# Designs tried in a protein design chat: VH-VL binders against Calcium homeostasis endoplasmic reticulum protein (CHERP). Part 17

Target 1, 141 residues: Calcium homeostasis endoplasmic reticulum protein (CHERP), of Homo sapiens (Human) (q8iwx8r149to289)
Amino acid sequence: ETQLDMNEFDNLLQPIIDTCTKDAISAGKNWMFSNAKSPPHCELMAGHLRNRITADGAHFELRLHLIYLINDVLHHCQRKQARELLAALQKVVVPIYCTSFLAVEEDKQQKIARLLQLWEKNGYFDDSIIQQLQSPALGLG
Below, E stands for the ipSAE of ESMFold2; O stands for the ipSAE of OpenDDE; V2 stands for 0.75 times the mean of E and O plus 0.25 times the DockQ between their complexes.

## First folded at step 8 (VH-VL; framework fv_ozuriftamab)

Design z33 (from z19 with light chain S30N; at its last look DockQ between E and O 0.85; V2 from the best seeds 0.74)
Fold by OpenDDE, look of step 8:
Structure z33 (fold): chain C 141 residues (1-141), chain A 121 residues (1-121), chain B 106 residues (1-106)
Amino acid sequence: as target 1 above (141 residues)
Amino acid sequence: EVQLVQSGAEVKKPGESLRISCKGSGYTFTSYYMHWVRQAPGQGLEWMGGINPSGGRTGYNQKFKGRVTISADKSISTAYLQWSSLKASDTAMYYCARDFWEGYEDYFDYWGQGTLVTVSS
Amino acid sequence: AIQLTQSPSSLSASVGDRVTITCRASESVNYMHWYLQKPGQSPQLLIYDASDRATGVPDRFSGSGSGTDFTLKISRVEAEDVGVYYCQQYDDYPLTFGQGTKVEIK
């Protein structure tokens, strides 16, 4: 199995972090789908996003912008029935969301919480995952 | 104040070329996608395509792909919709609409006043 | 393409009446919006993301729904609410609108 080029992934993530444009997010999404060839690759990508987002010292905009990417990927997974990538993201979404949510003040928490509302509405995750996301303080336990 | 101002009404014959315009003001033109929506007489709204003025990336409704060209001149904050050869069926009101996006959802928050295009022999 | 079907296609109401418009999608939709086109005017954003009112939109307008079924309600219709209402999905390209619902006042 061909290894993923994670440097290439990071090169696509950087514009998302810095500018958060639709085109940047689209490019990142497209790369992820192009490389979602196996469950291990999906998990590798998801894990990488988790690591970047939950890293100590990561600033709010980095976390938010990459969560926007995840949101776009989730939406696309649902549209294209990409179950493996969706499953991989389910495994990392709790620490991603909870870490990001707890690291900022209330005004910024609202931006993250909005995504939870969307995820609930759109049915991206199992109820058990949603329950964990609804209690961020407990979600990291 | 955000404004989208479109060019004036056009009366054309089949086979003629045409370019209509939409000028944005009151905002950073290159920060928002611009879309074109058609409305035939007495009919509903139909999405034709859109453009990212930053870089010129375009997307089209397959129904109109190859028949129209969407472009933009960011130096004058203007988007364009053009035909190389008009048909009678192109008779319609054409609206430009700004695409609002802030990380996840998109919607058309501002619309131009419309450009009426009449194509008849 | 995602097809959007509105119901009814037209209705006539008296001032003060409750008005309900539905929009059904051919498949599940996550991003549904509503626009109003008043007579002789351009469309204007009314509701975004199924239930959020656009700036300046009176609270007599409300939106709800998820999946394939969405609803726009006017609790007490006014004369200024006359026009054609359109639902629109932004889940997938091509972007599509419902066929429209014409609202008239008796």
Scores: ipSAE 0.771, ipTM 0.919, lowest interface PAE 0.7, mean pLDDT 95
Fold by ESMFold2, look of step 8:
Structure z33 (fold): chain C 141 residues (1-141), chain A 121 residues (1-121), chain B 106 residues (1-106)
Amino acid sequence: as target 1 above (141 residues)
Amino acid sequence: EVQLVQSGAEVKKPGESLRISCKGSGYTFTSYYMHWVRQAPGQGLEWMGGINPSGGRTGYNQKFKGRVTISADKSISTAYLQWSSLKASDTAMYYCARDFWEGYEDYFDYWGQGTLVTVSS
Amino acid sequence: AIQLTQSPSSLSASVGDRVTITCRASESVNYMHWYLQKPGQSPQLLIYDASDRATGVPDRFSGSGSGTDFTLKISRVEAEDVGVYYCQQYDDYPLTFGQGTKVEIK
């Protein structure tokens, strides 16, 4: 049975949302790696982040700060060769990025677009995913 | 204006204890990690360890773990590097450096002026 | 630990020369930074995340690279650019620096 303490996850996400400190990001990342026991576990965590970030009422700082968490997790997935968690995040990154990019004006869009440049440089996603991220309206289609 | 001001140069003998300091000003001290970087005479830079002043959590380069203690007193915005027993090989310049972090940006944006520690008989 | 090897170890340049410094990592690095330590001074940040200039750094400084190979360039060196240049990785603890590249002006 796939079981995750989502209340514990949300308790770790809230400090990231509110203040986004380096320690808060690390705690959220460590929880995700500790609970990345199987592909379904990884998909539940990734889906939860997508749901929080793409919610109609989500404000920009919530979206950005949780994308920063995802960025840190992607980096550590690559270093640890955590293929299942990486794959789960790859399945949700398009709606996460594109919704967040399209919801804001140019100044904030640049902040989000810089993350895409970093993700492309670091090789987290294949060309198909990168192309969708580069065309946000199409990526949400 | 962000400033990191370190304590003055020290001349010590082997076996003596020493604590040097780094006082941060012009920013919220507890919002940034503080690191210590060593530079032996004529040599390059070597990371020793760091501290999150908010909770006091430390991380050390294994080379220095057990040889030095990193601490902070957030009430006076000051980080410390401390030896219980100095060796001649501890002769070096010691820098504190502030760790800027935002999202994924993670680099040393401000450095102290350095504290020269000379350990000789 | 991630080892960083800089090349050359030292160089001598005339004002106006193009200077190129390389940093090779023992494994792939996503977060590479460059610092300059001028004579008698503390290190200062020049480039972060391989290619982004720190505040106040002149545009004659540029960085590039990914994976294991990184480059710092000075398009037209000036007398004030003397010092030792260090690459530094922030991918994995312990944080490590390259051994340094000493730049002298003739």
Scores: ipSAE 0.631, ipTM 0.871, lowest interface PAE 1.7, mean pLDDT 93
ESMFold2 (binder alone), look of step 8: mean pLDDT 93; pTM 0.951

Design z34 (from z24 with heavy chain Y33W; at its last look DockQ between E and O 0.19; V2 from the best seeds 0.00; counts 0 for: pae O 4.5 > 2, placed apart)
Fold by ESMFold2, look of step 8:
Structure z34 (fold): chain C 141 residues (1-141), chain A 121 residues (1-121), chain B 106 residues (1-106)
Amino acid sequence: as target 1 above (141 residues)
Amino acid sequence: EVQLVQSGAEVKKPGESLRISCKGSGYTFTSYWMHWVRQAPGQGLEWMGGINPSGGSTGYNQKFKGRVTISADKSISTAYLQWSSLKASDTAMYYCARDFWSGYEDYFDYWGQGTLVTVSS
Amino acid sequence: AIQLTQSPSSLSASVGDRVTITCSATESVNYMHWYLQKPGQSPQLLIYDASNRATGVPDRFSGSGSGTDFTLKISRVEAEDVGVYYCQQYDDYPLTFGQGTKVEIK
């Protein structure tokens, strides 16, 4: 079965949540690439991020900072042609984005929406996923 | 008001050592990477490397790795670029530049005034 | 390393002219920026992430592009726009600049 050290992952996620420095993001991203050994490993990491971000009571800064981590990972997946990790993130991005967008007011929604514009330009997602992200209430059903 | 103030122009001979400085003010110095950019006379811009003043992590352009040392003293909000042995080809203007980081965007939003280094026999 | 080639290398324009500068990359670039270095001055940020104007940059400056091809436009050049324009990628180390486009105002 698929094994990942989720305590180690969470230890790297906490500085991202707290301060969101470039170095903290890089450490989390590097861990994810080092542990992207198979499609099930990639799905465990992506699912863990989804669970943390969509949890009831998750505060906005946790959600935003982990979405920034996801953004950096998407960029490097494209550069490194890491298709399995990219595919795993594509499976979870709709609930992650839509839950986070709908939970907040317009000011914070603008921060999230600017990432969607970047994701469209960079071609990380299919048109059907982009349409769901653009209509968050429909994306969650 | 963000300011990056660099040390004054230097005239040196080949083989001499040199350290130039860049002092940041009007912001939290340890929250931003600082980079060094070189411009030889009449030439374009060339990235040399950068430092995170918080922990001292560095990244170098391989062309300059081993030739220069980038460091910082966070207690006085100052970054440094230094050579142990200058060459005539090190004659250039040297800029420091602050790296803005928002969580997904990186760019050089503020630049120092430049330090002209002249290395001649 | 990602190499950036600007076109033209230099140009001469009259006040009020429209100026177009291109930047071509050897690989796809997600994070492209533009800087202006006026004569005798340090560089200054004009455009970040291909199309966003930096604070205080006049509306006459605009940027566009994605992938390997990027464009900077000045809709109505002014005498103060003289200098060398540089594109710069932040996708991967080493960070690289284009060779520069020298703009003279006649």
Scores: ipSAE 0.651, ipTM 0.881, lowest interface PAE 1.5, mean pLDDT 93
Fold by OpenDDE, look of step 8:
Structure z34 (fold): chain C 141 residues (1-141), chain A 121 residues (1-121), chain B 106 residues (1-106)
Amino acid sequence: as target 1 above (141 residues)
Amino acid sequence: EVQLVQSGAEVKKPGESLRISCKGSGYTFTSYWMHWVRQAPGQGLEWMGGINPSGGSTGYNQKFKGRVTISADKSISTAYLQWSSLKASDTAMYYCARDFWSGYEDYFDYWGQGTLVTVSS
Amino acid sequence: AIQLTQSPSSLSASVGDRVTITCSATESVNYMHWYLQKPGQSPQLLIYDASNRATGVPDRFSGSGSGTDFTLKISRVEAEDVGVYYCQQYDDYPLTFGQGTKVEIK
């Protein structure tokens, strides 16, 4: 199995972090789907995003913009029936969301919370995950 | 309350330079892209371009690229649209609009009141 | 560029009438939105993502469609609904609007 190049991934994530353009998001998304060739690769990508987003001192914009990427990927996973990548993201979404939510002021929390509403609406996650996301303080416990 | 307040109406002559402004309030200015949309008299809406106030990155409609410059001063939560040399055809109402990003889609959820620019000899 | 064509360009309705506006795209669009510009006012968001009403938008407004064909409906038009309606795509740059549909009340 070919090893993923995480530097290549980071090079795509940086424009997302800095600009959060649709093109940047699409490029990141496309790379993820192109490299979602096995469960281990999916887990590696999901874990990498988790590590970047939940890192101590990560800025709000970094967290938010990468969660936007995740949101876009989730949407496409559902549309394309990419079950392995979806499963990998489901394993990391709780710490990603909860850490990001609790790290910012109330006004910025609303921006993150809107994503939860979207995730609920679209049915990306099972009820157990949704319950954890609805209680961020408990979700990290 | 989110508000976009634009600068006042302008009356200019062809060849003159102009910069109009859009000030955002009631939200984190750097967290949202700002776009400019023009509307010629009696015509529809036309997207001109946008800016990310956080990093200053911009996108332009090719129709206007090279003729206008979009910029922002995040210290005062203000976006700008400027011309180096106005034409009569630049006569229009100009709106700034805030871009809401949902993770896979964008739409303009708040609009400024508009700035009327009249260019005539 | 993705071109959007609305139909009709204008219409006149009586209060209580059902109004239907269509928007046709030159290629498939995933993210279509609708705006209303009331007379003498700035545009305002009406429908986002084809079928979602913006905050404060009455339930008499509805949106539907996918691919290249989208529709905005007003189940019972009111006097306050007068203005120009625009569809807008956010799939590709440049961002584009339909030419607008002027709605008047008889």
Scores: ipSAE 0.033, ipTM 0.664, lowest interface PAE 4.5, mean pLDDT 93
ESMFold2 (binder alone), look of step 8: mean pLDDT 93; pTM 0.953

Design z35 (from z24 with heavy chain D99E; at its last look DockQ between E and O 0.86; V2 from the best seeds 0.81)
Fold by OpenDDE, look of step 8:
Structure z35 (fold): chain C 141 residues (1-141), chain A 121 residues (1-121), chain B 106 residues (1-106)
Amino acid sequence: as target 1 above (141 residues)
Amino acid sequence: EVQLVQSGAEVKKPGESLRISCKGSGYTFTSYYMHWVRQAPGQGLEWMGGINPSGGSTGYNQKFKGRVTISADKSISTAYLQWSSLKASDTAMYYCAREFWSGYEDYFDYWGQGTLVTVSS
Amino acid sequence: AIQLTQSPSSLSASVGDRVTITCSATESVNYMHWYLQKPGQSPQLLIYDASNRATGVPDRFSGSGSGTDFTLKISRVEAEDVGVYYCQQYDDYPLTFGQGTKVEIK
């Protein structure tokens, strides 16, 4: 099995982090789907996003922008029935969301909480996951 | 104040070429996608395609792909829709619409006044 | 392409009446918007993301729904509400609109 080029992934993530443009997010999404060739690859990508987002000292904008990417990927997974990538993201979404949410003040928490509302509305995750996201302090426990 | 001002009405014959324009003002032109939506006489709205004025990337409705070209000149904050060869069926009102993107949702928040294109022999 | 079908295609109401317009999609839609095109005017954003009123939109307008079924309601229709209402999905390309619902006042 061909290994993923994680440097290439990071090169696509950087514009997302820095500029947060629709095109940048789209490019990142497209790369992820192009490389979602196996469950291990999906896990690797999801894990990488988790690591970047939950890293100590990560800025709010980095976290938010990459969660925007995840949101776009989730939407696309649902549209294209990409179950493996969706499953991989489901395994990492709780620490991603909870860490990001708890790291900032209320005004910024609202921006992250909006995503939870969307995820609930759109049915991206199982109820057990949603329940964990609804209680960020407990979600990391 | 955000404004989208489109070029004037056009009367053309089949086979002729045409380019209509949409000029944005009151905002950073390159920060928003611009779309074209047509409305045939007495009909509903139909999405034709869109462009990112920053990089020039375009997307088309397959129905119109190959028949129209969407472009933009960011130096004058203007988007274009053009035909190389018009058909009678191209008779319609054409609207440009600015796309707002919030990071997760997209919608058309501002529309041009429309350009009426009439194609007849 | 995702097809959107509105119901009804047209309606006539009296001032003060409650108006309900529905939009049905061929598949689930996450991002549904509503536009109003008043006579002789360009379309204007009315509701975004199913239930959020655009800036300047009166509170007599409300949107709801999820999945394949969405609804626009006018609690007390006014003369200025005359026009054609369109639902629009932004889930997938090509972007598509409903066929429109013409609202007239008696």
Scores: ipSAE 0.878, ipTM 0.947, lowest interface PAE 0.6, mean pLDDT 96
Fold by ESMFold2, look of step 8:
Structure z35 (fold): chain C 141 residues (1-141), chain A 121 residues (1-121), chain B 106 residues (1-106)
Amino acid sequence: as target 1 above (141 residues)
Amino acid sequence: EVQLVQSGAEVKKPGESLRISCKGSGYTFTSYYMHWVRQAPGQGLEWMGGINPSGGSTGYNQKFKGRVTISADKSISTAYLQWSSLKASDTAMYYCAREFWSGYEDYFDYWGQGTLVTVSS
Amino acid sequence: AIQLTQSPSSLSASVGDRVTITCSATESVNYMHWYLQKPGQSPQLLIYDASNRATGVPDRFSGSGSGTDFTLKISRVEAEDVGVYYCQQYDDYPLTFGQGTKVEIK
């Protein structure tokens, strides 16, 4: 059976949302790796992040700061060859990015788009996912 | 304007202790991590370690772990690099470098002028 | 630790020349940076994340690359560009620098 302490996860996410320090990001990332015990565990974590970020009325800072957490996790998944956690994040990145991109005006959109350029350069996602991210209105489904 | 001002050159003998300093100004000291980078005479750059001045957490290059101590005093916006017992091989230029982090961009954006440490005799 | 090897180790160029410096990593690097250390000075940031110029860096400097192979170019070198150029990875600790490329201007 798949059990995760989501209250503990949310307690680590809140400092990221509020202040987004490197230490807070590291704590959230470390929790995710420590609890990435199976594909269902990875999917629960990724789904939780998606749900928090895509919720109607979620503030921009919440969305952006949790995307920064995801960015750090993607990097470390690649380095650690954590394929299951990477795959779980790949399944949710389109709604996460596209919802966040469409919720803001041009100057903030360009900041988010620079992050997409980094993700493309670093090879975190295949061409199909990248194409959806590049067309945010079409990517939501 | 951001500045990192390091303490002056040091001439020491093997076995002596030493603490050198790096004072940050023109920015909020506790908002940026500080790193130490050494450069032996005629040689390249080598990362030694860094510190988050806000909470005092440190990370070290394994090569220098146990050889040096990195610390900070946030009340005077100053980071330190300290040896309890210098070796002749510690002769080098030592730089502090400020880490800029935007949420995903992460690099050294400002460097101190360097502190030359000479360990001989 | 991720090792970075620069090529060439040194070069001599005339003002106006195009200069190309490469940096090869022993494993894939997502966060590669370039620094210049002018004679008698501390290092200064030129390029971050492979291709972004730091504030105040002239547009004759450009960076490119991904994976294990990265390039720094100076389109028209100036006399003030003399110094040692270092690539540096920020992917994993310990942070490492390339061995440096000494650029002399004649």
Scores: ipSAE 0.721, ipTM 0.898, lowest interface PAE 1.2, mean pLDDT 93
ESMFold2 (binder alone), look of step 8: mean pLDDT 93; pTM 0.945

Design z36 (from z24 with light chain A50T; at its last look DockQ between E and O 0.53; V2 from the best seeds 0.00; counts 0 for: pae E 2.4 > 2)
Fold by ESMFold2, look of step 8:
Structure z36 (fold): chain C 141 residues (1-141), chain A 121 residues (1-121), chain B 106 residues (1-106)
Amino acid sequence: as target 1 above (141 residues)
Amino acid sequence: EVQLVQSGAEVKKPGESLRISCKGSGYTFTSYYMHWVRQAPGQGLEWMGGINPSGGSTGYNQKFKGRVTISADKSISTAYLQWSSLKASDTAMYYCARDFWSGYEDYFDYWGQGTLVTVSS
Amino acid sequence: AIQLTQSPSSLSASVGDRVTITCSATESVNYMHWYLQKPGQSPQLLIYDTSNRATGVPDRFSGSGSGTDFTLKISRVEAEDVGVYYCQQYDDYPLTFGQGTKVEIK
């Protein structure tokens, strides 16, 4: 019923993970918008990103580069008023951010925290989500 | 250090062709988009378009699409802005600017010195 | 296209004055940048992402704002701050600049 080619998605994610160019980010984002056919499709894409980013053993660059993809998608969701894809990402952002933040030292934490500042400024998330992001250990429980 | 060095000033007549250049040094040329910005005499800044020099993909401000061609030669780290037929209204200062992408935002961190193009009969 | 309107268009200040320049957008902007073009020079990056100073920019320069309204402040103007200040958005194509604010020092 809800079918997505996750091998195709992963093939687009790998260049983002490896080199994180604007073209690679754009290709991943365009795929996500092209396949955002229903709320369940959006949920599958968001869940896949969550699984990749929160996996044990994921390197920081993988996590950071895929969070950059998520940031670009959030920006375009807001501009295009793509509410269903935005809502799907809102459901997974807390584990994604908090796991990534807690996995690294302060200098790398600062890179991730800069994204939270942008997300607050840009209004992507409600106060409940922002509070969890601001307290990463509490956000994961 | 990062430097963008543009070709020298040009004086042309309407209908003539012209290609001006912007050579990047001190960085990996193919890793950054390059943009062209126009400034007519006594006027503000206007974005014309840009190019990813790695693959050659371009984007244009619709106002200038079909009027100019943006290209790059990555083997010599050089971007180009080209007219096939100049008009008097093309008289302006033309800047190249490097697009820094932080992973989430873009801004123009380095600019060339400018190329003055004067088109008069 | 996102139109950016700066205010004032021109001002004359004495050394030591506080200067405030505003940039108003026709729709919300997430990433506002500021450039300074000194007389006879090319533009240079001053502030990126609303409030971050570019390398070598003195701390008398600060930026703020969100949504459609952004501000550049110079806490104590110096003679070297003369030039035209431009805001710029990269949120949507075509990329656009404000019309510029000319700052003169008297």
Scores: ipSAE 0.440, ipTM 0.805, lowest interface PAE 2.4, mean pLDDT 91
Fold by OpenDDE, look of step 8:
Structure z36 (fold): chain C 141 residues (1-141), chain A 121 residues (1-121), chain B 106 residues (1-106)
Amino acid sequence: as target 1 above (141 residues)
Amino acid sequence: EVQLVQSGAEVKKPGESLRISCKGSGYTFTSYYMHWVRQAPGQGLEWMGGINPSGGSTGYNQKFKGRVTISADKSISTAYLQWSSLKASDTAMYYCARDFWSGYEDYFDYWGQGTLVTVSS
Amino acid sequence: AIQLTQSPSSLSASVGDRVTITCSATESVNYMHWYLQKPGQSPQLLIYDTSNRATGVPDRFSGSGSGTDFTLKISRVEAEDVGVYYCQQYDDYPLTFGQGTKVEIK
């Protein structure tokens, strides 16, 4: 199995972090789907996003913009029936959401919480995951 | 300041070709999709299609697909809507609108002033 | 295509009145956007992502809703609010607008 190039991934993530344009998000999303060839690759991509988002000292915009990418990917996974990538993201979404939510003030928390509402509405995750996301303080436990 | 400036009003006959333009300024043209929306006299708004000026990829409302072409010249920050053969039913006001992505969904945050196209024999 | 139906199609209100416009979708949508087209002008963004006021939009305007039912409210309508209001979805192609709600002042 061909090893994913995480530097290439990071090169696509940087414009998302800096500008958060639709074009940047689309490029990142398309790369993820193009490289979602196996469960291990899906896990690797999801894990990489988790590591970047939950890293100590990561600023709010980095976290938020990458979660926006995840949101777009989740939406696309549902539409395209990409079950493996969806499963991989489900494994990392709790620490991603909870870390990002707890690291900021209430006004910024609302921006993240809006995504939870969307995720609940669209049924991206199992109920057990949603319950953890609804209690961020407990979700990291 | 973001501005979308469209070309002037057109008076045409059925069967004639036409290209109208929308020039963006005050922002990075290639970073935002551009859409075209028409409004027939006394009617509502109707989405025609859009373009990503960065790569030139386009999307069309099926209703207009094959009848119109959307393009862009990023060197002059200009989007185009063109007909090869106009019909009387093409009489309408045509708006360009900039696409903005909030992180959740896209919407039209800026609109051109509109281009009135009148097609009559 | 996702069809959007607004109610009412037109209304006449007095200055200071509360105005409510609804938008119903044939399918569930994540967000609804609202535009105002004042007489003789281009459409302008009013509300985005269901409940967020665009820059410069007074707080008398508010948006709400979920699923297939969305609402735009004007708490105290003013003369400058005259025009046609449109809801719009971006969940699926083709992008679609409601038929519009014409708001007039008595």
Scores: ipSAE 0.201, ipTM 0.777, lowest interface PAE 1.9, mean pLDDT 94
ESMFold2 (binder alone), look of step 8: mean pLDDT 95; pTM 0.966

